# VH-VL binders against Peptidoglycan editing factor PgeF (pgeF), part 6

Target 1, 264 residues: Peptidoglycan editing factor PgeF (pgeF), of Synechocystis sp. (p74606)
Amino acid sequence: MTMGDDLWGWQNINGSPYLTCALLAPWPHAFFTRAFYPQLPEQLITYLDPQGKAFRVKQVHGDVTLTATEIGQTPLAPDSTHPPADGIISDAPHQGVWVASADCTPVLIGDLIGKRVAAIHAGWRGTKARIVPKTIDKFLALGSELKDLRVALGPAIAGEVYQVDPWVALEVGQSVQAVQKLATEEQQWDHLSTMVNPPVLPDAEPEKYRLDVRRINQLQLLELGFAQEQIAVAPHCTFQMEELFFSYRRTHTKEVQWSGIVSY

## First folded at step 1 (VH-VL)

Design d03 (framework fv_daratumumab)
Fold by ESMFold2-Fast, scan of step 1:
Structure d03 (fold): chain C 264 residues (1-264), chain A 123 residues (1-123), chain B 107 residues (1-107)
Amino acid sequence: as target 1 above (264 residues)
Amino acid sequence: EVQLLESGGGLVQPGGSLRLSCAVSGFTFNTYAMSWVRQAPGKGLEWVSAISGSGYETYYADSVKGRFTISRDNSKNTLYLQMNSLRAEDTAVYFCAKEGDYVWGSYEPFDYWGQGTLVTVSS
Amino acid sequence: EIVLTQSPATLSLSPGERATLSCRASQSVGSYLAWYQQKPGQAPRLLIYDASDRATGIPARFSGSGSGTDFTLTISSLEPEDFAVYYCQQRSNWPLTFGQGTKVEIK
């Protein structure tokens, strides 16, 4: 873990636990647990901001982030009441932006000066496609400065248990510029498996690897110039903490938990 | 390396029963969903049944629901298909298939397949 | 269930030519569509997943496109080993369904 566990705290609403991050203290926010199922963002936002309006998208594991205004201007996804995207940035006060997860990394971001917030759904496909860096670029285009941003990478499937094929580990790893610049795949594997807090771990099964998607997202943020103190990585594993989180890898069920943050 | 090997196929009379097995190696079996897909001689692919990694969820095609039961023994790295009340229309090569890496809301298709085992239902 | 309709049923082409295969869904499957190649006597092999992502070891001449209900598999320049049957598959809804297949054969 790059950030200490002291940054993460459990809270309760009517006995149901949810997680918060100290780096996001200026904004009403939560990484909700399975205890809140089947409540949707429109209900969950009332716990964070009584005046808040909830925004969500049809998650498609891509690299598109929409502003709250753009959501209203974008055609709906097929058979959905929401447009296709995997990230949302607020562009007015009292807007709650939400992403669902059950193993994929929920990323919540706040701008201390510009006041805008974002929520991103970052599974391995979105991480490979660099959705988090692309969302940061959108913050900058909207007037935010990198030094004012705070990023929390929430509960997700941990690298210690996320078994993947070699090509998944390599392609996701290659999304990190320092890795991509290495001359051979052998050098790329070596770097990914021997660096500090390596995002690729060996597996007991031959020709399999374990992948830390949160670590890859952290490395992408560090490459953009973020200080380590601007980034919080949750130590919580959705697969292993079955009493608290849904995990698609564990159960193959459609239930999800929601994570959201509200602008002011 | 990932390997899937089907067994248990053969000739059976209409109304009879067969149990297919799929022995797997090269991945952590209990974390991946598994499916059975069949192919009648000279015809296309038909999905038959799926089971979650834990065994908690099972899914069936309408054509086999109530007659076939999918199960798994994670301690033996083996997937099963119990086929009862077999009909001539069930004649097919039955493939064991591993579903790819899953993430919330996204499905990876079948990344590895066995060679198949032939089931012939004939009098 | 979602019905997938592939066209044409058969493509008769020569090596070096471009093959374009269509798959249409009876309702939207988003991008949750895969393509498989099957040679006689063999198990299917995954080519494309999520409409456009190439599977491990699949040559760059294979590409997928489309979303919603209309999908295309393109082989930019046919090699001898590419003459096979191709199936599309949707993973949007249970039950999982396959198209009926397109046979790419030598002219």
Scores: ipSAE 0.013, ipTM 0.471, lowest interface PAE 7.9, mean pLDDT 88

Design d04 (framework fv_daratumumab)
Fold by ESMFold2-Fast, scan of step 1:
Structure d04 (fold): chain C 264 residues (1-264), chain A 125 residues (1-125), chain B 107 residues (1-107)
Amino acid sequence: as target 1 above (264 residues)
Amino acid sequence: EVQLLESGGGLVQPGGSLRLSCAVSGFTFSNYAMSWVRQAPGKGLEWVSAISDSGGYTYYADSVKGRFTISRDNSKNTLYLQMNSLRAEDTAVYFCAKSRGYSYGLDEYYGMDVWGQGTLVTVSS
Amino acid sequence: EIVLTQSPATLSLSPGERATLSCRASQSVSTYLAWYQQKPGQAPRLLIYDTSNRATGIPARFSGSGSGTDFTLTISSLEPEDFAVYYCQQYDNWPLTFGQGTKVEIK
């Protein structure tokens, strides 16, 4: 579909909307909406690649990313049929890698030359632990080059509505090296709240802040040397767009939407 | 199912030391902040200490600061409280408690939703 | 530290009556206030978190409300099992603090 200056476009299948990103056009991919619940990756992949095999993990809000091969080699999480991790990188053609979200940021990555793809679940804990930079390091170890990577940060809870305690905002903010190196917490707060497109916004309630987790992930990628043009950040808020997305902050229920990308 | 079991309590002399343990099962321990809360006989609840999910941040009540050390071993699903220089006023039932904050999309602190049965610490000669 | 003052210290009521318990904070705790129930010899049980949200399994007769520094726990119609000590707790600021408790006892 024509995207103009916008990188993000709505698509439809059987009356149900899903989101795509122009930066990921070379790969079958989707950020699915709540309309596809309760379909799982094994069903959803048939909309993207009928030959594809779906890979998923038991998300634990950590910093581990596994290749598709490593998933088969890793012990299962307790009470699960999948190993514990929060990211997946493909290592063969026709592999779909998937992450679930309901406010946390789904990150989809493609390698234009190396052909591998990744999906990452990046909530505030995973972002604090630098799961996205660690996954990029894994791409590089597998032979990818930074200049060939394209990253899309999908629908997530928007900074303007994500009220958090001070310690959450500060700990997540400190994951940005430019912030961490500042001598005092006062300087760290000042930088996080006054920089261009600040990831920490003031809140009307005293001693509360609003946190933009997607912006923190974008800052981490920029620190690694990514060009602005290699990164797309979705403008969509899962909390505010209730007709399209599940949001744990809004409902405190465990329904999720899935995001995935398929290698070729 | 979700369970917290405290151990290590007992009778100790003033100035002595004890280490309390809390064995955790039924949830992903590394995703939750944990607290120790105590209650002296016939008295109210007093928060003692808390530790972040990673163990990177620890917090203490002024009454125990410098004497008690909270720690965790996420690989063993165990929370600890090392108590040194014990005083008569430290006599209490010590409860291990889990923060409610975890979710698939968002980790938040919502109070303490799971508590152990407590272990009695008596400081007297 | 933030001091939480509960009132009254003791409520003597009969089954079927309404109980209203107050918790006053020495400074604003925003919405981060929880209520717990404790029976003799037992661990505390979470009733209400984030001022007004009932924890899983808590009956609808329990409700929480509050603004600024003043918070209330209401039990609309006391059942025999509700006679216990109730504590408020703030988790907005370090150190975490509890109120001194309100005992709800049978008249």
Scores: ipSAE 0.013, ipTM 0.437, lowest interface PAE 8.5, mean pLDDT 88

Design d05 (framework fv_daratumumab)
Fold by ESMFold2-Fast, scan of step 1:
Structure d05 (fold): chain C 264 residues (1-264), chain A 126 residues (1-126), chain B 107 residues (1-107)
Amino acid sequence: as target 1 above (264 residues)
Amino acid sequence: EVQLLESGGGLVQPGGSLRLSCAVSGFTFSEYAMSWVRQAPGKGLEWVSAISGSGDSTYYADSVKGRFTISRDNSKNTLYLQMNSLRAEDTAVYFCAKVPIYDILTGYYEHAFDIWGQGTLVTVSS
Amino acid sequence: EIVLTQSPATLSLSPGERATLSCRASQSVSNYLAWYQQKPGQAPRLLIYDASNRATGIPARFSGSGSGTDFTLTISSLEPEDFAVYYCQQRYSWPLTFGQGTKVEIK
């Protein structure tokens, strides 16, 4: 129910645009645009917190979230300087946590009372595997309370243009517990396509569907007990807004934009 | 096998122009940012310019800003450096190099300029 | 712009000796510092990335250390092929910058 115009604002540094969300106002944060490529989190954090240290992982489209401390304790991925994971939670002040995207949903989270922050890379595989709920469970294990969490689902490929095979739409949809409990796949398809603001849309091409991955992540958060007012969903589509965002679906190139948030 | 091959260097008078090319093979060119790095005779390395994989973002050293233009043609796997208003201090060997980038599909980082061309000499004199 | 200062300008050593090369940054570059070797007429060769990681094919005698503003490249026992110019480079902030180089020459 939150409007993009109300919560989401464009900012500039040296003429280059980046996006912020009002729900995350307590924390230095940004969803950076393609204008900042090829700058990495270690450079980008200086725009948010000159004292900040950047943390990032080798994204593998899985369901693992590591704390900043755990990153230092986890074996590196082959031919990488970072451990494999798709989410990061801060565990000290002045830690910036970062995820890269080019269509997958960057999710930034802040804890108003516990002051910890998180960044999550949620593509369709990670969404199917419930990385966002698993990260919320980790917040709770660290002492956070649901009522204190604020979640922003940033620029990603929009459902209106994200053409997928039926099995992808169904398996991602099944990650929603209300869908999973239905007795038949026919009932699951019906629910996903007829519910309020449906995450699965028909496609003009036979045997294809359109999938709203941000909507699936929003549904997972609502199932955990989040209030609508704790969740902001960006209206921005990486595929359609080509002057502002890289999109793998559009170009099949590996350039990415970064999203990050810094603890205090 | 990965190869970068520079061409287009030569002797030019002050105020003149040259266009350098770098032919790329062995990797998906459009997925990687590219740079030009130069080295004056007997001196150290100086980064000149970088361009994103899509070509939409460009960066320049202050010493060349407004005079040099980096560009790329992803359909031809070729990187370019258009050099205008050349000065004696632009005399150098110009190397093209692959810029580090996070590869979202493989999850690997390229940590430094790991792949360089052999260089092409630009001499600005007379 | 981040300035990288290498010292000494020249190291005159014999084969078998230890070489220690310094690189100091004008501000913190975290661990985003690389080391390159360059021989006359050749392109630079990557030795160390992210302060301490050896690049593929680089012998164990080469090691990097440091973080923030102070970095060191160590060659534990010089081989004849190691006499070259060495450059540090930061990837922390645009513009990308290199040190001025340290020449390791035969005594």
Scores: ipSAE 0.000, ipTM 0.432, lowest interface PAE 11.5, mean pLDDT 88

Design d06 (framework fv_daratumumab)
Fold by ESMFold2-Fast, scan of step 1:
Structure d06 (fold): chain C 264 residues (1-264), chain A 121 residues (1-121), chain B 107 residues (1-107)
Amino acid sequence: as target 1 above (264 residues)
Amino acid sequence: EVQLLESGGGLVQPGGSLRLSCAVSGFTFDSYAMSWVRQAPGKGLEWVSAISWSGGETYYADSVKGRFTISRDNSKNTLYLQMNSLRAEDTAVYFCAKDTSGWYEGYFDLWGQGTLVTVSS
Amino acid sequence: EIVLTQSPATLSLSPGERATLSCRASQSVRSYLAWYQQKPGQAPRLLIYDASNRATGIPARFSGSGSGTDFTLTISSLEPEDFAVYYCQQSSNYPLTFGQGTKVEIK
């Protein structure tokens, strides 16, 4: 709604649209659309920082976040030129950190004082494994303070169209500490489906649910002590906005869009 | 309800080819990565290959790289393993396995019954 | 590749006893370790993932612990259906690798 509209803005390069977030205004950043396919981070970074070096990983839907330096020190994934991980934190100026998505949530983070940035690929498995909280812990270990962090959860498949098996919805929901502390699975289902802006919605098909992965990530951040004003959640659905985003759930094709942010 | 059913196994000569299929029902196939895991008679488990939810990324064990090709047809809920230049040491029961994630988390929560491939000399 | 070594090769125990199975990795796998159960003629069944998380439908008597290179699977009180071969598996690095297995058999 209004708050989402105020924070998120469309920009244009050579007729191709891309999305930015006002909370990340201090850093060159973009949530690129399908219009930029098949450009890779090494090309896309030139739109953000001509002096920048692009860093990316082989995404495996896990909970590992590497610094730019650690990427050079980590063994490569088989048949890949990149190490396996799902998040990257900058540790020097002019480093662009990038994640690919086609329904999974791209998360971009900046530190107003420490100047480091991060990009995280948060699908349902990574969200269940708490990759975003683990990345925040890594920021703190590197000297960042929670109050200085700004987080944007970008375009992803919306809960209203993301049909999942019950065990997926429950296990992802259990990654939220308030849910995990409830005594029974019945109480956990009730909480996830009745809370304000519920992350789990009923589905017309028996024994299926709909899951809002972005909402789960937002809840994890709020539990860490983030103020609501430090977090921006994009209203954009990759499945429903066909002209702007690739969505595997919609087309079953392998194309992805990239999101990135550059340190200074 | 939920089922992975392998087919296409059998007896084949060294140097021959065989294509395995895994028919999937009861879950949203196109949301999950899939793998092939094999087990030689009387031996342990060996991971063979993995494919992401979209088919955009594939991984292979060194022992099969260049000889085997994993693929999927999400419109038909079917996973494939094309096996070329077969060797006696490829003799095994081949299991189709569902990853717990859409990429390569590498944990397998659902398995098929397996199909036997025998490479004779 | 990461090598997983399981010990002991065989555990001979009676129903009601506690079983403790070890898995050691040649290098750190962080928390990316799973345990599987396999009975003769059957496919493996996932028991534990991410070192300590019990998979859906797995009884509470199964528990996992450990991190880095040293991992343990514990069955608090063996039931007749628990006599099987158990495999550990790492997902820290590709290629994915399994241990050689521990057979839990009736004494």
Scores: ipSAE 0.000, ipTM 0.416, lowest interface PAE 13.9, mean pLDDT 89

Design d07 (framework fv_daratumumab)
Fold by ESMFold2-Fast, scan of step 1:
Structure d07 (fold): chain C 264 residues (1-264), chain A 124 residues (1-124), chain B 107 residues (1-107)
Amino acid sequence: as target 1 above (264 residues)
Amino acid sequence: EVQLLESGGGLVQPGGSLRLSCAVSGFTFSNYAMSWVRQAPGKGLEWVSAISGSGYSTYYADSVKGRFTISRDNSKNTLYLQMNSLRAEDTAVYFCAKHRGYYGSGSYKPFDYWGQGTLVTVSS
Amino acid sequence: EIVLTQSPATLSLSPGERATLSCRASQSVSSYLAWYQQKPGQAPRLLIYDASNRATGIPARFSGSGSGTDFTLTISSLEPEDFAVYYCQQHSNWPYTFGQGTKVEIK
């Protein structure tokens, strides 16, 4: 079995496609496509768990993950009905945790033994700030063990098309500890550009690079001690798969797709 | 003056092993990626393997994966290519080549300096 | 892997003439293409990197152009020492690949 493409499957609800990952099979979950727009998490959860309660946050491209209980304890973001954060972790059964994306990486996590789940919105800013490792630390603080966690990195803008400034690529790359420990920025650039499945790719435009944010998040997880078999990375590009996904880089519009997972 | 000097080539039987060395001078060795490039008699150039300046990242052509190992000793300014399970089609002049890296570039550049090459002949 | 195809295989020209060598990639290499000169019994010499940048010590008569899949090396006026084999090489994707070469020979 090859990890990656073979783990990801298309499903349908009333003719509308959505994506699932075999690593997350124990939990009701979905990476929904644009076909479900304009449905919100409160409606989408009924497809996954009729008894489920949906939790979401005002995404601010930061590094904060809140538990479902903490969402109720945190002041609301300006002009929003939700507190500011970019990740949610469940702390009771029948809680659906949701993140919106249109190029940023939706990360869904489940705990096989502790039964808690999480959803994380990981764009380049959140990835640089290590939101995924910080969320894993929160799982561990709540009693989860690393070996029991399963992580899926969903549809996002692919490295082949994600043009960024050099400083963005370098600073996001420096979030990987193996990169950060290298003595010079020249060595850091070298490592990011030449490692297996390099997260930094050359670009046709002078003074620009292409960045694989999902690959950086995968490297951060591997550094925490995750086995390759615990991590699934979707091959789907939101920018290139126009018929299935909204992409801010492509259209500069506000429409998003939702990804969610429900605790049991 | 930048200099690259290969050694270790010779005649070897199929299934045998050889270790090539490339001694370098005239630049800060640890700051640059290095490659091995080969050329069969009367044929064109074929990239074989690359190693980052730190030695942390390595790359191989599919034709040599599992048989060849690239390594470097930055304290001795020396690049190595360990060649195992040699085949007749590995017969070639093997060149040591320095990548044209520079500060802040991030990508491997093409080869700005080459050694003179060392001949490896795999024959019975 | 990315395949580079050079044309023509051989150019027969006289000193003072202009040489135009082509290199085509099977998929886009952006601007990450280099040109090398090789004389019999010698190592290759870098002429052009990043499609159009002349390497240190290379005479102004050598120029490179192109992007994506189509690239050209031009020698504006051939000198006797320019009769050699020329290779293009992409450094966009691993594995790095070379064209099969164009021989520039004296008429």
Scores: ipSAE 0.000, ipTM 0.395, lowest interface PAE 16.2, mean pLDDT 89

Design d08 (framework fv_daratumumab)
Fold by ESMFold2-Fast, scan of step 1:
Structure d08 (fold): chain C 264 residues (1-264), chain A 127 residues (1-127), chain B 107 residues (1-107)
Amino acid sequence: as target 1 above (264 residues)
Amino acid sequence: EVQLLESGGGLVQPGGSLRLSCAVSGFTFRDYAMSWVRQAPGKGLEWVSAITGSGDTTYYADSVKGRFTISRDNSKNTLYLQMNSLRAEDTAVYFCAKEEYYYDSSGYPTDWYFDLWGQGTLVTVSS
Amino acid sequence: EIVLTQSPATLSLSPGERATLSCRASQSVNSYLAWYQQKPGQAPRLLIYDASNRATGIPARFSGSGSGTDFTLTISSLEPEDFAVYYCQQRSNWPYTFGQGTKVEIK
């Protein structure tokens, strides 16, 4: 099916749906759905690039991003065959970089000129720690320019249903420099809840808030100098779209979907 | 250095209430999901309830749903279990346990397990 | 609910002998199975997670194997401190369930 001017489109492989973003059209990429479980990146990459090699990390909800080469040179996480990190940047052609999610935001990035790509696992802890800005900084160190980057924030738990404690909302919100610079916590709460498309929403339950983690990541990118047109935010909620996505908030199970992008 | 210490157990009559606490030290409490697991005298382990690190999502075994409430205070590094409408079959040692997330040998996230346990607190429901 | 059945209920062995404990699931749990040791009056202690990974500080004599519905915990040569009750646990589906335990006792 064709969807007007929408940046996000559904595709199918053997009847199983996956999501793509028009901003990432230059790169083979996918935000895979639960229909592909239990396939791993090493199998999923064959749908995107038969010549591709898959790279992944032991996700620890931190702020470290490794290049594909660094993955082979970094000490393994305890009891794992992969090093601990939550983001991967390609540094050669035909490298597929992958992140797993079940509510946390998968972020896929491509460089139109430098041809490198990245995948980032950005839950609330990684977002608070500014993993996306730190990954952008690493792109720049490798020779990329901001104007050439395209960023897609994929299916994740939507702000409208992501109930959190006040301290989570405040500390994640404080990762945005405009918020951090405000003199009082009262001013920070006011800004987060009244700005355009606010990342902190009221909750009917007393002393609870709803948090839009994708919006916080978008705000971090905008602060770095990205234009709105360089950033795509998926409207899809992993919690609400049960038939398409695993959601840790909904089921408290370990099943995940994978998102990946391949360099050229 | 790492410690989980339960308290609040005791003797209570059927239909009564108790509140259990688990004081946590030695790790960043807010980053980990926590569970309550119980063990009736001479019996095996039974999972009771779980709460996410943020405290925003809770889970219950069918045997306690609607009667027990799990909660946490991350500012005080304390986990709680409010037990209402207690029954004789709720008699057990109650352990608090820290959940850890595992990635398999390929790096694929697969499993949760209880890597740290408290010493337990005895709840006896009897007339 | 996934039911975990452990066998045998009791193993009577001497120090130095090999212990083999079984855990069977009523439906597939993939590799999402852990093993715990519990001594009288003590909390359970994690031994193995994800079917075969040894927890930090656990001696090499403990090993786990299996996938799907059939799992085994092996203690290659029993030490005096290994006489305890052992539980398997699955984490693939809610509710999380434990086996009923296998008691390894001194002969």
Scores: ipSAE 0.000, ipTM 0.414, lowest interface PAE 11.7, mean pLDDT 87

Design d09 (framework fv_daratumumab)
Fold by ESMFold2-Fast, scan of step 1:
Structure d09 (fold): chain C 264 residues (1-264), chain A 123 residues (1-123), chain B 107 residues (1-107)
Amino acid sequence: as target 1 above (264 residues)
Amino acid sequence: EVQLLESGGGLVQPGGSLRLSCAVSGFTFSTYAMSWVRQAPGKGLEWVSAISGSGAYTYYADSVKGRFTISRDNSKNTLYLQMNSLRAEDTAVYFCAKGEQWLVEDYYYMDVWGQGTLVTVSS
Amino acid sequence: EIVLTQSPATLSLSPGERATLSCRASQSISSYLAWYQQKPGQAPRLLIYDASNRATGIPARFSGSGSGTDFTLTISSLEPEDFAVYYCQQRDNWPLTFGQGTKVEIK
């Protein structure tokens, strides 16, 4: 089977590496590395589109996605210059939409025909709340068709190192409809731990589990009717690749990297 | 600006009940975890209970488990603490506190606090 | 539950002096520790979170360090408004717990 690194390529600008995905080739986009810290989206967009305007939100681990126009219409979050949300969809050309991460999954989406793009911040809370499916619903409401969408799940903390409490693993797993419909929690645990590429892995520490949040998001997309060829999952782990990515789980510092995509 | 205002404290007899409220403003209430923390006269801080932003997860100190119930009404921007079977040892100022929002899970440090409301359990 | 032990119980110092406050956990809590300041008649104020990060608006003279079981809060040069009680708190496991407090008082 094709590995995720087949779609993912490293680029360099001014000596600093950043990651791109072949599924998103029609749009200027990047999953930037720690090398670009402390540059913000307003500076980073100049590497992608000289005419672009950057849009970002105050990320709150919720399930709200705003269009670029809605961002201007939404009250600012307390102590912030941006409104609270965890996803952004473009609604005009030359709009760059951005999300910050340091373990949570950055999701970039493009519409081949409708030409709109989106960026989503999907940690475990947002994933449990189904922010990615809700954003897809918003694309459809705006006139996009599922078959025209391309989704890239970027660098995030890998399941093999993401230690969580049992209730986190179970409740995030229950966001997948195939899991939710099983009669007992015992059956839900079995399914999550024995399916192909299981999103829940055993941990050496008793009463702990390892959770693959990107895999849960991939399963949610597949349930919506996406073909595997429309979805790219990065093989990169922010926790394990310390030279390239910030990881809150590793360092407990609030430094972040940004991921963005620009409409045209 | 962010504000938390507690109410519902007062004098009750041992075995009695009280319901505390915390009205919040200045932030999107449903996205933040909330806690109740108490302080007995002349003593230190004791965490009592916490609730997730959605209200789906609740946590309690062993000393209050089974007697106290934390809840929230996100449509009213209000946090509650229902206190039953009160004991003299529950006498304290009860603080409402907002959790810190970060780009990762597990954020139950309290970055904003209310002024507190006094609960006195005495005969 | 995780027990946090603060020392000393009381620290008597003059303005301009350095204060060092200790907090020890009964088991490893990685860096999941916060420090709070409480002045008489007031609610606590968050100073430091995740062992070493200053909360918004907290002066540079406050710093935190440590990991595992041993943590320190340092005030590099005491100002008059810094004479208060300081509490540590862990978020590694439920229930959440506070230390007993260290009172920093004027000499």
Scores: ipSAE 0.012, ipTM 0.492, lowest interface PAE 8.4, mean pLDDT 89

